# VH-VL binders against Mucin-5B (MUC5B), part 24

Target 1, 171 residues: Mucin-5B (MUC5B), of Gallus gallus (Chicken) (q98ui9r863to1033)
Amino acid sequence: GTCTVYGNGHYMSFDGEKFDFLGDCDYILAQDFCPNNMDAGTFRIVIQNNACGKSLSICSLKITLIFESSEIRLLEGRIQEIATDPGAEKNYKVDLRGGYIVIETTQGMSFMWDQKTTVVVHVTPSFQGKVCGLCGDFDGRSRNDFTTRGQSVEMSIQEFGNSWKITSTCS
Key: E = the ipSAE of ESMFold2; O = the ipSAE of OpenDDE; V2 = 0.75 times the mean of E and O plus 0.25 times the DockQ between their complexes.

## First folded at step 13 (VH-VL; framework fv_fezakinumab)

Design z03 (from x01 with heavy chain D31Y, light chain S96E; at its last look DockQ between E and O 0.59; V2 from the best seeds 0.00; counts 0 for: pae O 2.02 > 2)
Fold by OpenDDE, look of step 13:
Structure z03 (fold): chain C 171 residues (1-171), chain A 119 residues (1-119), chain B 111 residues (1-111)
Amino acid sequence: as target 1 above (171 residues)
Amino acid sequence: QVQLVQSGAEVKKPGASVKVSCKASGYTFTYYYMHWVRQAPGQGLEWVGWINPSGGGTFYAQKFRGRVTMTRDTSISTAYMELSRLRSDDTAVYYCARSKYTWYRFDHWGRGTLVTVSS
Amino acid sequence: QAVLTQPPSVSGAPGQRVTISCTGSSSNIGAYYDVYWYQQLPGTAPKLLIYGNSYRPSGVPDRFSGSKSGTSASLAITGLQAEDEADYYCQSYDSESYGWVFGGGTQLTVL
C-alpha cells in the first residue's frame, strides 16, 4: 500500500482514498501502533504543516519518524537522528535519492520525502489492516479510511484529520 | 503465560548495596526491555531505568545515575537491579516490568520486591 | 514531585461515571509519545490499563476509556464497580531529560 501527501494538503490513503486536509498542527500520518494490530508497532510518522494554504503560499513540513529505538527529525535541509537506545541496532537505513530523503525499515515500511511538500509512505502487504492515521488502515476498503483515533468512522474530513492531531496547542 | 518472578524482600543498612533479581518466563527474554520502577510506602510510582534486550545498553533516571546498575543474564532469563549507597528514602517496593521498545507500554510487571533501608 | 499531575483522589457510586485527569507538558504528554494508564489494586503490582492514549489491552473492559488532548490526558470509567477501587497512574515518555514519568496517582473510591 502507498500513501501519498502532495501539494497543498492533498492526501491519498493506502487504499486509494483521496481527500484534502489543511491543518497547521502535528498529525499522525501513519503508524502501526493501532488497536487492530496484535503485534508490537514498529513505526510512527508525524507530520507538521507550517501554515500550509493559509498565510503562506509555500508550505513547509516538519516530519518526525519514530522507531523502536530511535527517532528521526526531518526539516528542509536537515536530517537529525536521535537514538533513544544507543546500544540498539538500527532497524532502518537513510538514503538520499534524486532529491528525496528515503528511509526504509527492515519491517517493510518505506518513507520518501522530496524535502518540500511530497511525502510517500509505502508499506508491504504484511501491514494490511495493521496501520492507522491519516493514511488509513490499508485493509483494502476505502470506506473506513476515515477512521478517527477514537476508532469511529467520520464523514467530516476535518473531524477525521483533527482526530489524528498530536498537539493541542494549535488548531 | 508471561511471568516475572522477583527476589525476596531485603533489609539493608544505610550505605549498603542491594541487588534485586527478576526472572522472566513465558516469552523470549532477549526481545524485551526490562524496566525498574519503585514505589515508596504510600507513595506513587517512580521510574528508575531500563536495560535493553541485549544487555549492552542501559538508561537510568538522573536521580539514580551513579548509584544504580542494571544487568541481564540471558542464560537464565534474569534481570538485575543493583542500588548502592542506600539511604532511608530508598525504602520502597521495586518492580521489574517489561516493554517491547524503549517508549512502549509496560505490559507485564513483577510482584515487587520490598527493600527496607534502616539503621 | 511527580512530573505529571493527577488528582489525589476521586470517588463515585456504583454505576456512575468518573474521570481522572493527567496534566503534563510539551515535554511529555504533549510530545509524540503516548500516554499510558495503570491500575494498581491494593497490595498488588500495577497493571496496564490503557496504552496508546486510548487503547485497551485484552481483558480490560470497555467501560475504561482513555483520551489525550494537548498536554493533558484523561481516564474515564463508566458503570463504576466495586472492583474498580484502586490507584490509577498515568505515564508518559520524556525523550529529553526524564525518561519515563508517572503521575502522582489517583485513589479511586467506590462509595
Scores: ipSAE 0.270, ipTM 0.800, lowest interface PAE 2.0, mean pLDDT 91
Fold by ESMFold2, look of step 13:
Structure z03 (fold): chain C 171 residues (1-171), chain A 119 residues (1-119), chain B 111 residues (1-111)
Amino acid sequence: as target 1 above (171 residues)
Amino acid sequence: QVQLVQSGAEVKKPGASVKVSCKASGYTFTYYYMHWVRQAPGQGLEWVGWINPSGGGTFYAQKFRGRVTMTRDTSISTAYMELSRLRSDDTAVYYCARSKYTWYRFDHWGRGTLVTVSS
Amino acid sequence: QAVLTQPPSVSGAPGQRVTISCTGSSSNIGAYYDVYWYQQLPGTAPKLLIYGNSYRPSGVPDRFSGSKSGTSASLAITGLQAEDEADYYCQSYDSESYGWVFGGGTQLTVL
């Protein structure tokens, strides 16, 4: 399954649900640290949109990836890699392919960032039912009825997006 | 079933050293970090540090650096914490606890080892 | 290293609701790692009560709930029972020191 974030807060979930969300806090984009997992998760991806002045347009992204033994911070096209255990074997690799920063885990998560506002997260089918966040739960069902409602859909989307807020102290 | 069995109570004089053990069973010892946490009488929990049994890497809280050494013996699935130059304020119950990652929950704890430092 | 602040004690009558706060900083509770809560009954080792900020391990009643907002976390206990009388600790990873910090602990008394 593939989740995409692009442009000015546009999302396509792992289950193909399209929605728009503009939040000014930090949000869980995707993770496998979810309540029904009996084992420890392997990744957490946190995204923060940086607005252009007072407008709600998105100028840049701050992205933090938390893996088994490292935290990776992505800001302004730069990569900061911080080991939480420098002696541990990494469960991920960082690469540059076709202008994308690509980060892949041994467990089958692939993260791609164009160094601006486009993010793609792919997970192998083994993650079905094990992920959560703005990218959805990858349960094999589309919730298209939710995304086709007018003003009611926009209010529901804002509540959904805010339910994945991880830091309420917004800058 | 996961079990962490700690060594028995110790009485030490100031200036001595103590070595506490934590024997693990019911899981693959090298796949989990082992933490040490102490609790002085009537006080809260204080994290001492961790050891990665795979390879033996360690990380200690600043307060204990220079006085604590954590080791392990993978052949008997046992972690050790040694604290040197003991003072009376090192009197505490010392717990071992495991986690999958250094930043992850402590899902199993030993019963604790009382270390008493007195003249 | 950072210190998490909890009230030293709280109390409530059976059936009532209590809340235990845990205040930290941007490097620990305000960062992207989870807050954990532990229950310590008298004379026993701590036991995991809440993980992932708000999730309950198997065997923990649904009257226990956790939340996190900003640089603070909260444990709520509803329908208080006598067996809930214990010490409660919050815990957070600190991304500045790369170590663990615990709250000072909260003694819960059921009246």
Scores: ipSAE 0.748, ipTM 0.866, lowest interface PAE 1.0, mean pLDDT 87
ESMFold2 (binder alone), look of step 13: mean pLDDT 92; pTM 0.935

Design z04 (from x01 with heavy chain D31R, light chain S96E; at its last look DockQ between E and O 0.78; V2 from the best seeds 0.74)
Fold by OpenDDE, look of step 13:
Structure z04 (fold): chain C 171 residues (1-171), chain A 119 residues (1-119), chain B 111 residues (1-111)
Amino acid sequence: as target 1 above (171 residues)
Amino acid sequence: QVQLVQSGAEVKKPGASVKVSCKASGYTFTRYYMHWVRQAPGQGLEWVGWINPSGGGTFYAQKFRGRVTMTRDTSISTAYMELSRLRSDDTAVYYCARSKYTWYRFDHWGRGTLVTVSS
Amino acid sequence: QAVLTQPPSVSGAPGQRVTISCTGSSSNIGAYYDVYWYQQLPGTAPKLLIYGNSYRPSGVPDRFSGSKSGTSASLAITGLQAEDEADYYCQSYDSESYGWVFGGGTQLTVL
């Protein structure tokens, strides 16, 4: 499954559901730390939208990836890797490919960012039904992709999006 | 079922050291971090530190650095916390608790070990 | 002394709804890690009550719910029962110090 964020707040879920979300907070884009995942999670992707979600002006993203023993903070032109356990083996690798920052985990999650407004998250079939966030649950059914953190299906995109808010300075 | 069995209560004099043990069973010991949390009588929970699955890495709260040592013996699935230069305000129930990752939930706790420091 | 701030006590009658607040900062609750809640019955060890801000482990009734917003979190208990009388602690991972912090704890009394 492939989830894509592009342009001014345009999303396509793992199951191919397209939606527009205008938010300027921090949101869980995708993770496998979900109630429907009986296994321990392996990744969390947090995306912070600045003006990108609300205006057509030049904007930037802040992205944070949380892994088993590391945290990666991404800003334009900066990759900051922070080890929460320096003695633990990393479950990911970081590459720069054609202007993209590419992060790949051993468990089958691939993250790509053009360092602007385009983010691509790919997960192998082993993640079916085990992921959650703005990208949906990758269960093959697009109609339930707007499942909130509280595990309800919402028709309002705004309510759905806001449910996946991590933190924000916005009200 | 997951179990964390801790050693018995300890009574120590100020300046002494105490070593509390936590024996794990019901899961793969070498795949989880072990945390230590203490609770003074009538007070709240205070995080002491963790030791990683391999036992080769530790991280302690700043308050305890220099006085606490965490170790583990894989052969007997046991974790240890040693606190030195004890003082009266170290009197507390000390809990061991496991987590899958450094930043993840404490899903199982020991029953606690009371350590009393008195003259 | 606790990094996270909780009310020292709350009370409610059976069947009522009570909430326990947990206030932190941008480096812990306001960071990208989750808030956890623990229930501690009298004379026992803490038990995981809420993980992932709002998720319940197996065996925890749906009367318990958690939420997180900004630098604060909240535990709500509906249909209050006598057995809910306990101490409740919030917990957060601090993204600056890379250590765990607890709230001061809240004593819940069922009237």
Scores: ipSAE 0.711, ipTM 0.902, lowest interface PAE 0.7, mean pLDDT 93
Fold by ESMFold2, look of step 13:
Structure z04 (fold): chain C 171 residues (1-171), chain A 119 residues (1-119), chain B 111 residues (1-111)
Amino acid sequence: as target 1 above (171 residues)
Amino acid sequence: QVQLVQSGAEVKKPGASVKVSCKASGYTFTRYYMHWVRQAPGQGLEWVGWINPSGGGTFYAQKFRGRVTMTRDTSISTAYMELSRLRSDDTAVYYCARSKYTWYRFDHWGRGTLVTVSS
Amino acid sequence: QAVLTQPPSVSGAPGQRVTISCTGSSSNIGAYYDVYWYQQLPGTAPKLLIYGNSYRPSGVPDRFSGSKSGTSASLAITGLQAEDEADYYCQSYDSESYGWVFGGGTQLTVL
């Protein structure tokens, strides 16, 4: 499944559900650290959209990827890798392909960022039912893609999006 | 069942060293980090550091650097913590606890080893 | 040595609700890693009670719940029972020191 973020907070979930969500906080875009996953998780992707003042335009993205033994921070086209265990074998590779930053894990998650406002996250079918976040749960049914962090299905996009807030900058 | 079996209580004098062991069973020893956490009598939990049993890499809390050494023996699935130049305020129960990643939850704990430092 | 601030004690009658706060900073609770809670019964090792800020491990009653907002976390216990009398610790990874920080612990007394 493929999740895409583009433009001014436009999303296409792993199950093909389109929605718009705009917030200035840090949100979990996708992760497999979810209660539905019986295994230990392997990735967490956190995204922040900085609006241009009071406009509906997105000015910049701040992206943080948390892996088994490293944290990767992406801001303004820069890549900062911070090892939480420098001696551990990495479960990911970082590459530059045609102006895209590409990060792939050995478990089948692929992340692509055009260094602007477009992010693509791909997960192999082995992740079905094991992911959660703004990209949804990849369970083959778009109806329940809006599962909150507390495992509730919400009727509002704003409630859904805010349930995936993770930062101290908003409350 | 996952078990972490720790060595017995120790009584030491100031200036000595102590080496506490933690024998793991019920899982693949090298696939989980081992942490050490201490608790002085009547006080809270204090993280000491971790060891990665796979390669033997370590990371220690700043307070303990220079006095603590963590090692392991993968052939007997055992982690060790040695604390040197003991002081009376090192008197505590020392726990081992495992986690999948260095930043991940401690899902199993040993029962603790009381180390008493007295003159 | 506690980096995270918890009240030293809290009490409640059987059946009541109590909450335990845990206050940290932007480098720990306010960062991108989860908050964990541990229960320590007298004379025993700590036991994982809450992970992922709000999830319960198998075997933990649903009267225990956790939440995180800003640089603070909270543990709530409803339907208080005598067996809940214990010490409770919050824990967070610190993204500046790359190590663990615990709260000072909260002694829960069931009246």
Scores: ipSAE 0.758, ipTM 0.872, lowest interface PAE 0.9, mean pLDDT 88
ESMFold2 (binder alone), look of step 13: mean pLDDT 92; pTM 0.935

Design z05 (from x01 with light chain A31D; at its last look DockQ between E and O 0.52; V2 from the best seeds 0.67)
Fold by OpenDDE, look of step 13:
Structure z05 (fold): chain C 171 residues (1-171), chain A 119 residues (1-119), chain B 111 residues (1-111)
Amino acid sequence: as target 1 above (171 residues)
Amino acid sequence: QVQLVQSGAEVKKPGASVKVSCKASGYTFTDYYMHWVRQAPGQGLEWVGWINPSGGGTFYAQKFRGRVTMTRDTSISTAYMELSRLRSDDTAVYYCARSKYTWYRFDHWGRGTLVTVSS
Amino acid sequence: QAVLTQPPSVSGAPGQRVTISCTGSSSNIGDYYDVYWYQQLPGTAPKLLIYGNSYRPSGVPDRFSGSKSGTSASLAITGLQAEDEADYYCQSYDSSSYGWVFGGGTQLTVL
């Protein structure tokens, strides 16, 4: 499954559902720390979107990836790796390919960012039904991709998007 | 069934050391961090620190650094917490608890070990 | 002394709804990591009640719900039962200190 974020708040879920969402907060784009995943998770991707549509400024993203024993913070082309356990083996690798920052986990998640407004998250079939966030649950059914963090299906994109906020100090 | 079996109650004098054990069963011991949390009588929970799955890494709360040592013996699936230079305010029930990651849920707890420090 | 702030006690009659608040800071609850709740019955060890802000482990009834907003979290219990009488603790990972912090705990009394 492939989830894509592009342009000014355009999303395509793992199951191919397209929607537009703009928010100034931090949101869970995709993770496998989900109630339907009986196993421990392996990644969490948090994205902060700037409301580019309201200004003439260039859109920028702030992205944070949480892994088993490390955290990666991406901002303005800076890659900051922080170890929560310096002695633990990392479950990911970081690479720069053709202007993209590429992060790949051993469990089959691939993150790509053009360092602008395009983010691509790919997960292997082993993640089917085990992921959640703005990218959906990758269960092959796009109609339930707007499942909130509270595990309800919302018709309102705003309600759906807002449910995946990390912080509520912004809207 | 996941179980964390802790050693029995301890009574110590001020200045002494205590070593509490936590024997794990029902899961792969080397896949989880072991945390230690204490609770003084009638008080809340206080995080002491963790030891990583390999036993090669530890992280302690600032309050206990220099006084606490966490270890583990993989051969017997047992984690240990040793607290030295004991004082009366160290009197508490000490719990071991496992987590998959340093920042993830404490999904199983031991029953606790009462450590009493009194002159 | 606790980093996270909880009310020391709450009470309710059977069948009622009660809420327990947990207030932290941008370094813990407001961070990218989740809030956890634990139930501690009298004379027992804590038990995981809520993880991931709002998720229930197997065996935890849906009467228990958690939420997070900003630097605060809340545990709600609906249809209060006598067996719910316990101490409840919120927990958060502090990314600045790389340590865990607990709330002071809330004693729930069922009237």
Scores: ipSAE 0.667, ipTM 0.892, lowest interface PAE 0.9, mean pLDDT 93
Fold by ESMFold2, look of step 13:
Structure z05 (fold): chain C 171 residues (1-171), chain A 119 residues (1-119), chain B 111 residues (1-111)
Amino acid sequence: as target 1 above (171 residues)
Amino acid sequence: QVQLVQSGAEVKKPGASVKVSCKASGYTFTDYYMHWVRQAPGQGLEWVGWINPSGGGTFYAQKFRGRVTMTRDTSISTAYMELSRLRSDDTAVYYCARSKYTWYRFDHWGRGTLVTVSS
Amino acid sequence: QAVLTQPPSVSGAPGQRVTISCTGSSSNIGDYYDVYWYQQLPGTAPKLLIYGNSYRPSGVPDRFSGSKSGTSASLAITGLQAEDEADYYCQSYDSSSYGWVFGGGTQLTVL
């Protein structure tokens, strides 16, 4: 499944569900550290939208990826890798392909960032039902309840997005 | 069943050293980090450091650097913590605990080893 | 001295709700790593009670709940029972020391 973040806070979930969310804090975009998993997770992706001026337009993203033995911070086109165990074998590879930063894990997660506002996260079918975050749980179901409960759509989307806030710095 | 079995209680004099063992069973020993945590009488928990049994890499809390050595023997699935130049304030129960990653939950703990440092 | 601040004690009557706070900083609870809670019954080793800020391991009743906001975390226990009398510790990874920090512990007394 494929999750995409683009433009001014636009999302397409692993299950193909589109929504708009414009939060001003740090949020879990996708991870496999979820309560239903029997095994320990292998990745956590945290995203913060950086506003441009006084507009809610997004100029760039701050992204943190936490892996088994390393943390990767992406900010303003810079890549900072911090090993939590330098002696451990890395479960990921970092590649710079033209204007894209590509990070792939041995467990089947692929991350691509255009160094601006476009992020693509792909996970292999083995992650079905094992991920959570703004990208959803990859359970194969469409979440069409927003069409039948339309008057509360903005409040429901905002509550969903804020439930994935992982606070370190806010507004 | 995952088990962490620790060595028995020890009484030591100031200036001596102590080596506590933690034998693991019920899982692949090299797949998990082993942490050591101590608890002085009537006090809280204090993290000492970790060892990665795969390769033997270690990391110690700053307070213990220069006095603690963590080792392991993968052939018998056993981790060790040695604390040297003992002082009376090293009197504590020393626990081993495992985690999948250095920053991840401690899902299993040993029962503890009481180390008493007295004259 | 403990890096994370917990109240030294808390008490409640059977059936009541109690909360235990855990206050840290931006380098630990306020960072992107999870808060964990451990229960230590008298004379025993600590046992994992809450992981992932709010998740319960198998066998932990749903009257135990955790949360995290800003640089603070909280453990709530509802329907308080006599067997809940124990010490409770919060724990967080700390990026400034590259290691683990625990709260000082909270003695829960069931009246």
Scores: ipSAE 0.759, ipTM 0.874, lowest interface PAE 0.9, mean pLDDT 87
ESMFold2 (binder alone), look of step 13: mean pLDDT 92; pTM 0.932

## First folded at step 15 (VH-VL; framework fv_fezakinumab)

Design a01 (from x01 with heavy chain S54N G55S; at its last look DockQ between E and O 0.79; V2 from the best seeds 0.79)
Fold by ESMFold2, look of step 15:
Structure a01 (fold): chain C 171 residues (1-171), chain A 119 residues (1-119), chain B 111 residues (1-111)
Amino acid sequence: as target 1 above (171 residues)
Amino acid sequence: QVQLVQSGAEVKKPGASVKVSCKASGYTFTDYYMHWVRQAPGQGLEWVGWINPNSGGTFYAQKFRGRVTMTRDTSISTAYMELSRLRSDDTAVYYCARSKYTWYRFDHWGRGTLVTVSS
Amino acid sequence: QAVLTQPPSVSGAPGQRVTISCTGSSSNIGAYYDVYWYQQLPGTAPKLLIYGNSYRPSGVPDRFSGSKSGTSASLAITGLQAEDEADYYCQSYDSSSYGWVFGGGTQLTVL
C-alpha cells in the first residue's frame, strides 16, 4: 500500500482515499505503533506543514522518523540522525534516487521525500491492518481509513486529522 | 513466561558498594534492553539507566554517572547494577525492568531488591 | 533529568470517575514519544497499565483510559473499584536528558 502527501495538505491514503487536511501542528502520518499490532512497532513518521504568516499555506515541511534505535529529522532539505543507541544495528538505510531521499526499513516500510513537500510512504502487504495515522489503516476498506486514535470513525476530515495530532503547540 | 528474578536484600555502610543482580528467563535475553529503576521508602520511581545485553552498551542517568556500573553475563541471562560510594539517601528498592527499545514501555519488572545504607 | 508533576493523591467512591494528571514539558510529554502509565499495588513492583498514550495491554479493563494533550497526560478510571486503590505513575522519554522521567506518583484511595 502507498500513501502520498503533496501540495497544500493533500493526501492519498494507503487504501486510495483522497482528502485534504490543513493542520499547523505535528501529526502522525503513519506508524505501526498501533493497538492492532501485537508486536512492537518498527517506525513512526511525524509530519508538520508550517503555516506562512497569517495564512495556512505551507512554507516548509518538517518530518521526524522514529525507528528502533534512531530518530531522523528532516527539515528544509537537511537530514539529522540521532542515535538512541549508537551501538545497535540500524533497521533502516538511507539512499538517494533521482532527487528523492529514500529511507527503507528492514521490515518493509519505504519512505521517499523530494526534499520539498512531496512525501511517499509505501508499506509491504505484511503491514495490512497494522498501521495507523493520517495515511489510514491499510485494511482494504476506505470508510475506516478515517479511524481516529480512539478507533472511532469520524465524519469530518478536520476532526479525523486533529485526532492524529501528536503535539499541541498549536490550536 | 517472562520472569525477572532479583538478588536478595543488602545492608551496607556509607562509602561501600553494592551489586544487584537480575536473572531473566522466558525470552531471548539479548533482544531486550534492561533498565534499573529505584524507589526510596515512601517515594516515587527514579530511573538509573539501561544496558543493552547484546552489545554490553550502557547509558546512565546524569545523577548516577561515575557511581553506577551496569554489566551482564549472557551465558546465564543475568544483568547487574553496581552502585559505589553509597550514601544514606541511596536506600531504596532497586528494580530491573525490560523494554524492547531504550525509549519503549517497561513491560516486565523484577520484584525489587532492597538496599539499605546505614551507619 | 526532569520530574513529571502529578497530584500526590486522589480519591473517589466506588462507581465514580477519577482522573490523574501528569504535567511535563516540550522535551518529554510534549515531544514525539509516548506516555506510559504504571500501577503499583502496595508492596509490589509497578505494572504496565497504559502504553502509546491511550492503549491498554491485554487484561487491563476498559474502564482505564489515557490521553495526551500538549505537555500533559491524563489517566482516567471510570467505575472505580476497591481493587483500584494503588499508586499510579506516568512516565515519558525526555529528549533533553536522553533518558526516562517519571511522575512523582499519585496515591488513589477508594472511599
Scores: ipSAE 0.753, ipTM 0.869, lowest interface PAE 0.9, mean pLDDT 87
Fold by OpenDDE, look of step 15:
Structure a01 (fold): chain C 171 residues (1-171), chain A 119 residues (1-119), chain B 111 residues (1-111)
Amino acid sequence: as target 1 above (171 residues)
Amino acid sequence: QVQLVQSGAEVKKPGASVKVSCKASGYTFTDYYMHWVRQAPGQGLEWVGWINPNSGGTFYAQKFRGRVTMTRDTSISTAYMELSRLRSDDTAVYYCARSKYTWYRFDHWGRGTLVTVSS
Amino acid sequence: QAVLTQPPSVSGAPGQRVTISCTGSSSNIGAYYDVYWYQQLPGTAPKLLIYGNSYRPSGVPDRFSGSKSGTSASLAITGLQAEDEADYYCQSYDSSSYGWVFGGGTQLTVL
């Protein structure tokens, strides 16, 4: 499944559902730390699009990736890796390919960012039904892609998007 | 089923050391971090630190650095916490608890080990 | 003292709804890591009650719910039952110290 974020708040979920969402908070784009995944997760992608949600047509993204033993902060082309356990083996690799920052986990998640407004998240079939966030749950059914963090299906894109805020007080 | 079996209660004098053990079973010992949390009588929970059973790496709360040593014996799936230079305010129930990651949920706890420090 | 702030006690009658607050800072609850809640019955070890801010482990009734807002978190218990009488602790990973912090704990009394 491939989730794509492009332009000013344009999304395509893992199941191919397209929607537009503008927000200026931090949101969980995709993760496998989900209720439907009884095992521990392996990745969390947080996206911040302050400028994208406002009057600016060109926005900068701030992206934070949380892995098993590390955190990666992406901002303005800067890659900052922070180890929560320096002695632990990383479950990811970072690469630069054709202007894209590419991060791949050993479990089959691939993250690509053009360092502008385009983010592509790819997950192998093993993640079917085990992911959640703005990108949906990758269960092959686009009709439930607007599942909130509280595990309710919302028809309102705003309610759906807002449910994936890192903090609910952000507006 | 996951079990964390801790050693028995200890009574120590001030200035002494105590070593509490936590034997894990029902899962791969090296796949989870082992945390230690203590609780003074009638008080709240206080995180002491974690050990990575696979690497042996440790990280301690600042309050306990210099006095606490966490170790493990992978051959018997046992984690140890040693606290030295004991004081009366170290009197507490000490729990071991596992987590998949250093920053993730404590999903299983031992029953606790009471350590009493008194003159 | 605990880094996260909880009310020392709350009470409710059976069937009522009670809420336990947990106040932290931008370095813990306000960060990208989740809040966790633990239930500690009298004379027992803590038990994981809520993870991922709002998720319930298997066996935890849906009467228990968690939420995260800004630098604070909340545990709500609906349909309060006698068996819910316990101490409740919030927990958060602190990004500045790279360690765990707990709330001071809240004693829930069922009237």
Scores: ipSAE 0.818, ipTM 0.928, lowest interface PAE 0.7, mean pLDDT 94
ESMFold2 (binder alone), look of step 15: mean pLDDT 92; pTM 0.933

